# Designs tried in a protein design chat: VHH binders against q9x234. Part 36

Target 1, 288 residues: q9x234
Amino acid sequence: RTFSEEIKEELVNVPFGSREEVISELLGFIKARGDLDVKSRHIVFSLHSFAASRRLLNLMKYLSKPVSEIIVEKSHNIKKRYIKITAEYSESFMVIEPFFDVALFVSFLRGLFLSGGSMTNPRYHYHLEINLFEEETLALTRKSLKDFFNINAGIIELRNTRKLYIKSIKDILVFLEAIGVQRKLEEIDRIVTERKVIGDVNRTVNFIEANAIRTANSTARQIRAIELIKENMGLENLPEDLRRVALVRLRNKELSLRELGKKLNLTKSQIYSKLKRIIKIAERFGDV
Short names: E, the ipSAE of ESMFold2; O, the ipSAE of OpenDDE; V2, 0.75 times the mean of E and O plus 0.25 times the DockQ between their complexes.

## First folded at step 13 (VHH; framework vhh_lunsekimig_d3)

Design v2 (at its last look DockQ between E and O 0.75; V2 from the best seeds 0.68)
Fold by ESMFold2, look of step 13:
Structure v2 (fold): chain B 288 residues (1-288), chain A 120 residues (1-120)
Amino acid sequence: as target 1 above (288 residues)
Amino acid sequence: EVQLVESGGGVVQPGGSLRLSCAASGFIFSSYALSWYRQAAGIERELIASITRGGSTEYVDSVKGRFTISRDNSENTMYLQMNSLRAEDTGLYYCAAKYPAKRWEPRDYWGQGTLVTVSS
């Protein structure tokens, strides 16, 4: 099952509120996936989610509206099946205005998401979409998302596709809470926390890598300094303590300062100080 | 258009009782959490009682045992039964409604208030 379908499975169990809220949820199904035949007074819903189908049947049962046909068909795409549900249409469904009371709006959004919505697995990236072709309804939905929730939904308009989308994880969590998700919100919170921890670890690794590069550059600088002194004055003209350090560094280019100190019975601080003096001397002869 | 209208305020002697009503319209009443607030002269408005959409109640200590909040979803009305009234209960009483949310900030809806005066 996809991440979207797991969310939809939880939404099946959201308790029904008032009759108006149930009708508002049904309007969401209609606007996302309903095909209306006014003459016969029927709507055909084309759904890809079994959870959405179960919820729709529960809504129709609550409203005492007959469902005349349920068909499971194969799509012309790869092995994809969809469920067609034919149900009685009533003009009473259209008297509910879902955009002016947040209780009705969250029910409407639940219907939209169940019938025509999807969400990527948040482990990969944050993206939630809602299928909504009607321009006026799309505009009102987008406005109400902003007005009630401060959600800035984007619009995808391709050839025959019109959808709202949300990419902010904060906004996605608000949306999911609003439509009645509870348990899956906890899972998403854990995923978000895990991704933050991974990001912190990656920043720490990048810091460690930069330190390693700085150490390697310091070694190269020390070798360059010793070579300049050798070329321009000769190592025998260094003070004996510095000459020892220069020779041991040159013979052991791969060793850390701690390891060089061990070979010379010097602390890391002492060997650093001597190498710094070597660099200072070398600066008289060129860039170090 | 959301409206909350309080009624039932008045003048009462200490130890007396009043019943406040809050009539609501313009929203799905049963889906909102409801509250009563009290504002005494020179003091900020304070929450005194609340009731969830499911009927769970909470009270501030100064009114616990004396006041009872209730709701009637079929009549879109919230009540505050106020018993054993004291002089310090004098003030303007407001009803409020708020849609429950944890991750976003719902609008607060307020009534205009009803005055309760407790005087000898």
Scores: ipSAE 0.777, ipTM 0.910, lowest interface PAE 0.7, mean pLDDT 88
Fold by OpenDDE, look of step 13:
Structure v2 (fold): chain B 288 residues (1-288), chain A 120 residues (1-120)
Amino acid sequence: as target 1 above (288 residues)
Amino acid sequence: EVQLVESGGGVVQPGGSLRLSCAASGFIFSSYALSWYRQAAGIERELIASITRGGSTEYVDSVKGRFTISRDNSENTMYLQMNSLRAEDTGLYYCAAKYPAKRWEPRDYWGQGTLVTVSS
């Protein structure tokens, strides 16, 4: 089972609210996956999720709307199963405005997600999307998400379809909670926390390694400089203070600047300054 | 437009009774949890009674046994029956409708309030 299907299975058991909420959820199904034929007075839902199909059937039963046909077909083009549910069309389904009330909007979103939505496993990527072709509905949905929940959703326009998507994990969690997800929400929280910890650890390790390398390179440069001076002019010809630092550095290649300072009763800053002078002298004889 | 309109407030003697009403419009009343709040002079607004969609009620200790919250979904109206009123019950009473959520700040709808004065 996909992560999306697991979420949808949980949503099958969300308690029904008011009649208006139920109709609003059904409207979500209609807008995302319903084909309306007003002449024949039929609506055909094409679904890919068994959980979504079960939920739709339960909604229809609650509303005392008979289903005329249920067909499971294999798509020739897409290795996906289609569940086609046919029912009588009623104008009563279309008169509800789901965007003025948060309760209706949440129900509407549930229907949209069940019928046309998907979510990637948060272990790999944060992404939730809903297929919604109708431009007006898409725009209103996006606006309402912002107005009611402060969710920033994007829109993708493809050749034959449109998608609403959410990339922020924070927004995804708000969305899922709003439509009635509970158990899977806890799981997602755990996954997100784990990813964060791993990310932080990796960043810390990388930082430590980078610093270690920098320090090593600096130390190596100091040693090379001192050796170059030794070869070209002799350390005995350095000022006394620089000569002392040069000798201690050569004898203690593993020590930090602070530790070198302790040996010479100098501060880290003083050691650094003297080594810089040594390097400058060495540059007279070659690249350091 | 969402509206909550409180009524029924007034002046009563200690030990007296009042019934407050909150008439709602502009939202699906039956889908919301409802509550009564009150605010006394110089004191922060406090929750005093609540009723869920299913009709479960909760009260703060100070009003328990004296006040009764109820709702009529057919009339889009919430009520607060207040008995055995005390001077300390004096304040502005607000009705609220809430659609609860954990991860977002729910939109709470509020009335303008009705004044209840308990004085001898």
Scores: ipSAE 0.534, ipTM 0.818, lowest interface PAE 1.0, mean pLDDT 91
ESMFold2 (binder alone), look of step 13: mean pLDDT 80; pTM 0.793

Design v3 (at its last look DockQ between E and O 0.01; V2 from the best seeds 0.00; counts 0 for: pae E 17.0 > 2, off the site)
Fold by ESMFold2, look of step 13:
Structure v3 (fold): chain B 288 residues (1-288), chain A 120 residues (1-120)
Amino acid sequence: as target 1 above (288 residues)
Amino acid sequence: EVQLVESGGGVVQPGGSLRLSCAASGFTFSSYALSWYRQAAGIERELIASITRGGSTEYVDSVKGRFTISRDNSENTMYLQMNSLRAEDTGLYYCATKYPAKRWSPQDYWGQGTLVTVSS
C-alpha cells in the first residue's frame, strides 16, 4: 500500500458531519472522478483506491441513494485496475456551495483527495497533489485554499493532466489536518520534527560557514564596506590602523590579502582582522 | 489579530425592529462566511443566521422571514436586520467566523456580544 493509500484508509473512518457536509464530500468525488449521465440520472465514478471506494459507498448509503453497479475493471491503455461505481444522483448534490463555507470546503477537499489525490512519502519529498481537470473548480479550490487556510498551492498542466499541488510541509500538514487525518498526521509530524532538528543543526553550520565566507573573503565586500563608511561617517573618523588599511585597499582593488599585507608590513592574519573590523563598522550603515 | 465587534443592541417592544452590526478586522473579510448566534440566559449559543462570501444566506426556522443577514465587504461589516421582534428573541447576539490558523485547523472567532431585550 502506498503512503497515499494509508492516508485514505484513515479518512474512511472520519465521522460524518451534517448532511450538507456529506453532500459536499460527495461533490468532491463527483468533480474529481464522476461522469454524469443527466438523462439516466446516474453518476459513474472511476476510482483507483479501494479506501476511496469504501468511503464513497458509505456516503451514498448515508444519503440513501441507490448504488446500481460495482465492478473492478482493468484499463487497457493505462494497465491499471479501477473500481467503477454507478449510483443515482440528485440535483441537490450540485447546489452545494463548497467554496463559501470552511466546513463544506474541508469536506469537499476530503472528497477530492480521496478520489484524485496523492502524497509522496515525506521521508523522501514533501509533495501533495490532486488531479482535477475542470479549470474553474481547480482555480476556485486553489483560491479557497489560500483564503481559508493560507495554503500556497500551485497548478501543473501536462498533456492530459491538470493538477493542483502543495510543496510546503507546513501547508501539507494544515491540509491533512483539515480533511481529518489524525493518526498518520502524528507519523508525519514525527518525520518533520526529525528533519527540522537536522535542518536546524545544518542551518547553524551553514550560518557559521557563510558568515566566515562573508566576513572579509571578497574584494567586492571590502570595497563596498569602505565606501559605506566614506559616505556615512568619513574615513578620517576611523581608527588610524583601520584607515590605513581602507585607503590601501581602495588604491589596490586587485591585490590579495597577502599582497596588501606586504604593502602595510602586516601578516595576512592581521590584514584579515582589520578588514573584518572595517566590515563590521560598515554593517551599521547598510548591506555589505 | 482577528477581531469582531458587535453593536446595535438595545431595548425594544414586541413587533419592533433593530439592526445589528458586526465590524470585522484582522482578516480578509470578503473571503469568509460569517454567522450570527444568539444566547438566551442560561442556555447554549445557537446559530440563527449565516451568510457565505458569495452572499447566500441561511436562517433557522424561528427567525426566517423576520431577520435578514447581509454584508458590506467594502466596510468589513456584517449586519442583522431584525424585524417583528418577539420576547423569545431576547439575548446576547454574537457574530462569528471560522478563520484558518496557519498549519492547524480553522478556529472559531467570536465577538463580545450585543444585548437585545424585547420587553412586553
Scores: ipSAE 0.000, ipTM 0.153, lowest interface PAE 17.0, mean pLDDT 79
Fold by OpenDDE, look of step 13:
Structure v3 (fold): chain B 288 residues (1-288), chain A 120 residues (1-120)
Amino acid sequence: as target 1 above (288 residues)
Amino acid sequence: EVQLVESGGGVVQPGGSLRLSCAASGFTFSSYALSWYRQAAGIERELIASITRGGSTEYVDSVKGRFTISRDNSENTMYLQMNSLRAEDTGLYYCATKYPAKRWSPQDYWGQGTLVTVSS
C-alpha cells in the first residue's frame, strides 16, 4: 500500500458531520473525480483508491442516494485497477458552497483528497497534490486554503489537467489534520522530527539521499509512463515535443532532467513540464 | 465512432474449443491495446486477456495456458482462442479498447458481447 492509500484508509472512518458537510465532501468527490454522463444524467466517479471508493459509497448511503453501478476495471496491463461508481445526478449536490464555511470547506477538502489526492512518503519528499480540473474551483480552493488555514498552495497547469499542490510540510500537516487525519499525522510528525534531528546532524547527507531517492522514483515513474503510452497508444501518437522528450528519456534512463534538457536544447523546467504531461497522458491508461 | 463487434460464441462441451472474434471500427486499430473481458451470471465483469499494440499479451491465471489472445491489424480484428473450456468459463465475453476520452480516467469501449456456454 502506498502512503497515500494508508492516509485514505484512515479517512474512511472519519465521522460524518452535518448533512451539509457530507454533501460538501461529496462535492469534493464530484469536483475531483466526478463526470456527468449527459445521456443518462448520472454522475460517474472514477477512483483509483479502494478507500476512496468505500468512503464515497458510505457518503452516498448516508445521503440515501442509490448507487446504480459499481464496476471494478483493470487497465490493459491487468496490474492496475480503477473503480467506476455511477449514481444519479442531483443538482442538490451543486448548490453547496464550501468556500464560505470552514467546516464545509474541510469536508470538501476531504472529498478532494480522497478522490483525487496523493501524498508522497514524507521520508523521501514533502509533497501533497490534488487533481482539480476546474479552474474556478481550483482558484477558490487555493484561496480558501490561504484564508482559512494560511496554507500556501501552488497550482500546476498541464495541457489536460490541473493540480493543486502543497510543498511545505507544515502546511501539509495542517491540511491533513484539518481533513481528519490523526494516526498517520503522528507518524508523519515522527518522521519529520527524525528527519529534522538527523538533518541537523546530517542535513546535507539526508537531503542528498532524499533527493536521490526522489529523483530515482521520479525517473522510474517517467519511464513507466512512457512505456505505458508506448504499449497502449504508441509514442508516435504523442505530440512531437512530448515524443521527443519521451524517446530521449527512454534512451537515457540514467540522465538527469538537466542533462536531458541539454540533449534537446531545453531547460530542466521545460523537460520537467513535458514529462509531467507525458505522465498525465499515461494515467489515462493506468496508474503510473 | 468506436465500434466493437464480438462473434464466435456458442454452446460447447467441457474440454471443447471456441474461437471468438472482435471486429473493430471507428479508430486506428493498430494504435491501441485491446482486451477480452467476460461476465458470468451474477458476477462482475472481469478482464481475462490483453494484447498491446505491439502484440504483447497478458492473461489472468484462470485462463493461462488455455486461452490465446491475438490480433490482426490488417483486418482490424482481435481473436480469442479458447481451448480446454470449463464450466466456469461460461459467460458473456466482451472485447474492449481503452480510449483516453475522459479527462482523468481511461474509458473502455465495449461490444455487445458474445455468449459462451460450456455445459455437458
Scores: ipSAE 0.034, ipTM 0.431, lowest interface PAE 3.7, mean pLDDT 87
ESMFold2 (binder alone), look of step 13: mean pLDDT 79; pTM 0.778

Design v4 (at its last look DockQ between E and O 0.02; V2 from the best seeds 0.00; counts 0 for: pae E 14.9 > 2, off the site)
Fold by OpenDDE, look of step 13:
Structure v4 (fold): chain B 288 residues (1-288), chain A 120 residues (1-120)
Amino acid sequence: as target 1 above (288 residues)
Amino acid sequence: EVQLVESGGGVVQPGGSLRLSCAASGFTFSSYALSWYRQAAGIERELIASITRGGSTEYVDSVKGRFTISRDNSENTMYLQMNSLRAEDTGLYYCAVKYPAKRWSPQDYWGQGTLVTVSS
């Protein structure tokens, strides 16, 4: 089981609040993974998580909305199982405004995370993300996270979707707590503490290996980003300074950032900054 | 000015076919990836197909095997061939381009959309 799935499993058992809160949570599912069949007036949820599916079914049951069909299929593209849940569509679900009430918003976030969210194992790095394509909803979600919880979330525009992400472990913890995570928070705290201690102690030894691995991964990511840009918009459409860095990186895949800097008469920091910008641009076209 | 104009929408029966066109102007067409989006009533706009500048294509699962995205760089036109249409395909269809409006920040441009209605 992935760390994300473990979190989601815990969320399955979060007690229901008011009817409005339940509807708000359902709205989260709809916004993240709901598709409308116009002819039949049914909504189809496409989920990757069994826990999320269970939660959705429980929500529907609570609302006395019958599920007409449940299908488990394998996706040809992602080699992941999809659980498709079909239910009657109700416009009443869409009239809820979850962004003005903290309880509704939290429920909404829970639905978003269950249906479209993921979190990396904190042992490796701190990252929480939610797939949410609708720009307006994304913006409102981001704003409300800031307003209600002082969480700084970022937005990534990808080829197939948009993502909201949180990188600060502090903010991640606040987020998880808000949506009802309890047991896993303790685990995360332990991991974070251990990493901090180990980071302080092993900063010397693991800094070298972690730097090497991070550097390798970073290099690969940089190359992927540049290739993605080349394929989608062309390197010629990059700013000149970024284009230069991109070209040198592609031609010198084995070189360190310092070495790249030497070739371009730039500092390591400058190279890093430019590559980061390149990656940001590339993220508009796909996962990097 | 970047302009995208969709056409080819209409009313069709389930199982029918339509071909949408997107006429593009105001940018170097061959230099950019393009995409088709659709928006059903009460549903969020969704990406359904994309084509890179090199001609590589990607589809969402719901349209895979039924829809084909293509581009003609000589005519600055992108197409969407839609076969085996279903009621759930009903919606407003948009073409889009990710165009760098700023030095390092691309932005999305959209057309006005063309309406596709699949009804028995």
Scores: ipSAE 0.029, ipTM 0.349, lowest interface PAE 5.2, mean pLDDT 87
Fold by ESMFold2, look of step 13:
Structure v4 (fold): chain B 288 residues (1-288), chain A 120 residues (1-120)
Amino acid sequence: as target 1 above (288 residues)
Amino acid sequence: EVQLVESGGGVVQPGGSLRLSCAASGFTFSSYALSWYRQAAGIERELIASITRGGSTEYVDSVKGRFTISRDNSENTMYLQMNSLRAEDTGLYYCAVKYPAKRWSPQDYWGQGTLVTVSS
């Protein structure tokens, strides 16, 4: 019933991108709320949100990693229900580097927010926060928010609590749009307008549109680029190496860059380079 | 300002070894992944090795087992140890940093390169 939970309910329906993007979102859950049990080779997630729990189950199903246990309990010291989800650990979950690829970083942020994030109702004040105890990951997240999105985040450190927070409504709107919020942004825009901060809203909307372009490695952007080329140029007029990549991507929309590379006998880096060239060609014909 | 300076290239007999160095400045070295690229004349530049901030490495198949990437965060330097060199390893070697950019671009910075020539 909280404002945060309403946002999380919308995020459940964000379409999955590549396999690597799905793993990156899962890594966000792990870093915020995952406890690794090395002996049993399982991860236990401790969640307070039913929406977050459902999203996590969908991620695990997509990755073919069945959940072995779901427990709902009421904590003595907490009014909310507490959901424990146990899933099989895989080393492949930990090889993703989310801080150097915008699409992976956005997916990572979505996982962080779903599992350990909250936002105060903007009618009262502007505050978004994420629980992130691991010091190095927190520092990298803050830096990547600045580098990719020009978001200025702060850090709160208390005894055994570490949180990343955002107080600027402009930065909060950029953050929410980046992780896939759409309908709730309209509600927030109405609230901001009613608070008579029209100047900030106009600048934030323009900034959000510019920052959305930075989501360059999403599968949807790649498919859009290929379709623009098909419609305006024809795929037969692409260089042979790019044409083959375009066709395989269209036939395998669900595959990660690494998996596409395997089908094409190319490294992850090589397939990424070729898809970037495809996007650059498509930009001549329209918005990608 | 981000700067990368490669060194250690030269002329080597087939089967020989070289160690390349990449000196970095203008950014917090320990916070970023780094990589090596190779370009032969008239051929597309290719990624050959990468190393994460945490030290995890990846290689293309053509250099696996022969090349080793490493980093020394205290000296802001990345290395490429190249063993069992072959004629096809001849080319200009670049180090690169994957730096988050305003526009989508996972690799915006690299050095001027160091030339490796494997000749009989």
Scores: ipSAE 0.000, ipTM 0.134, lowest interface PAE 14.9, mean pLDDT 80
ESMFold2 (binder alone), look of step 13: mean pLDDT 79; pTM 0.782

Design v5 (at its last look DockQ between E and O 0.01; V2 from the best seeds 0.00; counts 0 for: pae E 12.3 > 2, off the site)
Fold by ESMFold2, look of step 13:
Structure v5 (fold): chain B 288 residues (1-288), chain A 120 residues (1-120)
Amino acid sequence: as target 1 above (288 residues)
Amino acid sequence: EVQLVESGGGVVQPGGSLRLSCAASGFTFSSYALSWYRQAAGIERELIASITRGGSTEYVDSVKGRFTISRDNSENTMYLQMNSLRAEDTGLYYCARKYPAKRWEPQDYWGQGTLVTVSS
């Protein structure tokens, strides 16, 4: 079972609201995966999720619309099973306008997601998408997601595929809760929290590492400065307080300023001040 | 058609009690969380109590300990028992069906309201 399928398993048990909400959910299945046969007045749904199939059958039972055929097929080319469900078409399925009523819209979204939606395991990255080929329906869905929920959805358009997608974890959580996910949201919240904690730890470790690198580079700069003075003027020509610091630094390249101060009976700030003066003198003779 | 009909409002003096009823039809009552809202004159509707499908209740601080929300799934009815009423409790009381949500709570169906007046 994929992460998407686990979400769809939970959605099977979302309670039905009004008859209009049930029809709106069915319209989501129709728009994502329904093929109308006008001659026979039937709709054939092509689904890849057993959970979606169970939900569709429950919707049809509620509407007193019997399913005439259920076929499970396996394709050798993709090694996937898919489920074809054939049901009687009714024009009443198509008269619902889901885009102007939030209860109808979330029902419609649930149908879209169950039939044509997927979500990447959030442990790896955040991505939710819905396959929805009809351009007008996709545009209205995107607009309504913004209008009702402030969700910023994108569109991917390929020659034979149109997808609506959401990449913001905040928007994904709003979407999933809107369509009726509850228990799986708690798992997602834990994953998001874990990723934030790992990120905070990494930033703390990176800060400690950057400080260690900066300290080593500062020491190298100090030593380069002292070497330039030695080569160009001689250390004996430094003021005595600076000469003491220069010699002890050269002999103890590994020591921190605090440790160097202990050897010279000086504070960290006094050592730093004297080393800055050494660097300034050295800059007369080259790059430090 | 989804309908919610409130009843039981009236005029009471401070310290009195009322019981409000919300009769529901047109949907599977036991499958929904339900809530009571109130609206004082010139103020936006405010949530005062809610009850989950499992019976867990939640109250706003101003009514906690004085009001009790309950439901009878066999009668498709939600109740609000209001005790120790105060003048500030005056307003129009609505029942609402709500979809359970942590991040958003759409209130998609409302009753017409029942008026509660607390006046000495």
Scores: ipSAE 0.000, ipTM 0.217, lowest interface PAE 12.3, mean pLDDT 82
Fold by OpenDDE, look of step 13:
Structure v5 (fold): chain B 288 residues (1-288), chain A 120 residues (1-120)
Amino acid sequence: as target 1 above (288 residues)
Amino acid sequence: EVQLVESGGGVVQPGGSLRLSCAASGFTFSSYALSWYRQAAGIERELIASITRGGSTEYVDSVKGRFTISRDNSENTMYLQMNSLRAEDTGLYYCARKYPAKRWEPQDYWGQGTLVTVSS
């Protein structure tokens, strides 16, 4: 269980507010992970979190919106779950404007985070991300974060993908608190305090350890990331340089980064950088 | 810079026909699904037609059989052929770029819109 999933599990039990707040939260799910079948007028949510799925189902139940289908898939190539939830679409879901009211906005953020958000374990580094592709919504979200909470969020724009991120631990805490996280905040506070007390050497060790952990499973993560991208958006939609690396990695699962570099006439560092980017892109579809 | 530019709107009588165009630039046209939206006065913007990268089309019931969405990847242009137009079809029509993945609502970019007025 990832740190993100632990947070999301806690969020499952956040009490519902007003109907408008519930709809706003649902809107967050829709914006991040909803797809519409125009012919059938059904919306399909593609989720990678059981917690997120449970929350979504609870929202739908509250709104008396029946779910027509739930599909849980495990890819042989991807260790992550893929959950598809299908329901009848109502345009009423889209009439809510979450950016003018703080309560609606918070609900909206909760939906966004549950469906498309992730957070790194604060033991290693401070980083919170939300995958949000629509440019206008992304801009409004960023603006509202600043206006309502004085949170400085950044935007990562890659080819065919956009991401909101928060790096300040202070801002992360504000964000998490706003969307209803409580217990996990205490844990984070403890971790942050511990890190502050730990001298420079210990911080360095923790950083190294974090990097080592990432490195130890780097190959597996890379493959998972690439497979996830392939499944959800297609490798052809990656930037050309990343696509090339992705294809070579998939074809050569046993090779080291150095060896991959040799095949592509790139350095190990360049390969690493590109794979890191690939992983970041893949995170839009779930934890890698 | 990604751009979508709609054209072809105008005033037509009921039963008439119009053909809208959406000229796209600034991205790999063939890599994205596209869609047409419309917004009538006092009504929220609604999705009316979609076309996938491969050319598969979807329509809402209100326009099914009357409207045809198509794309020309060689020209980076999407079209909406509108036949048997009705008064209720009046509105501002938008083209939108979908994500490479099968997406509907989240749009990367929108055009400025083209006005279609159906009146006797």
Scores: ipSAE 0.006, ipTM 0.213, lowest interface PAE 9.6, mean pLDDT 86
ESMFold2 (binder alone), look of step 13: mean pLDDT 80; pTM 0.796

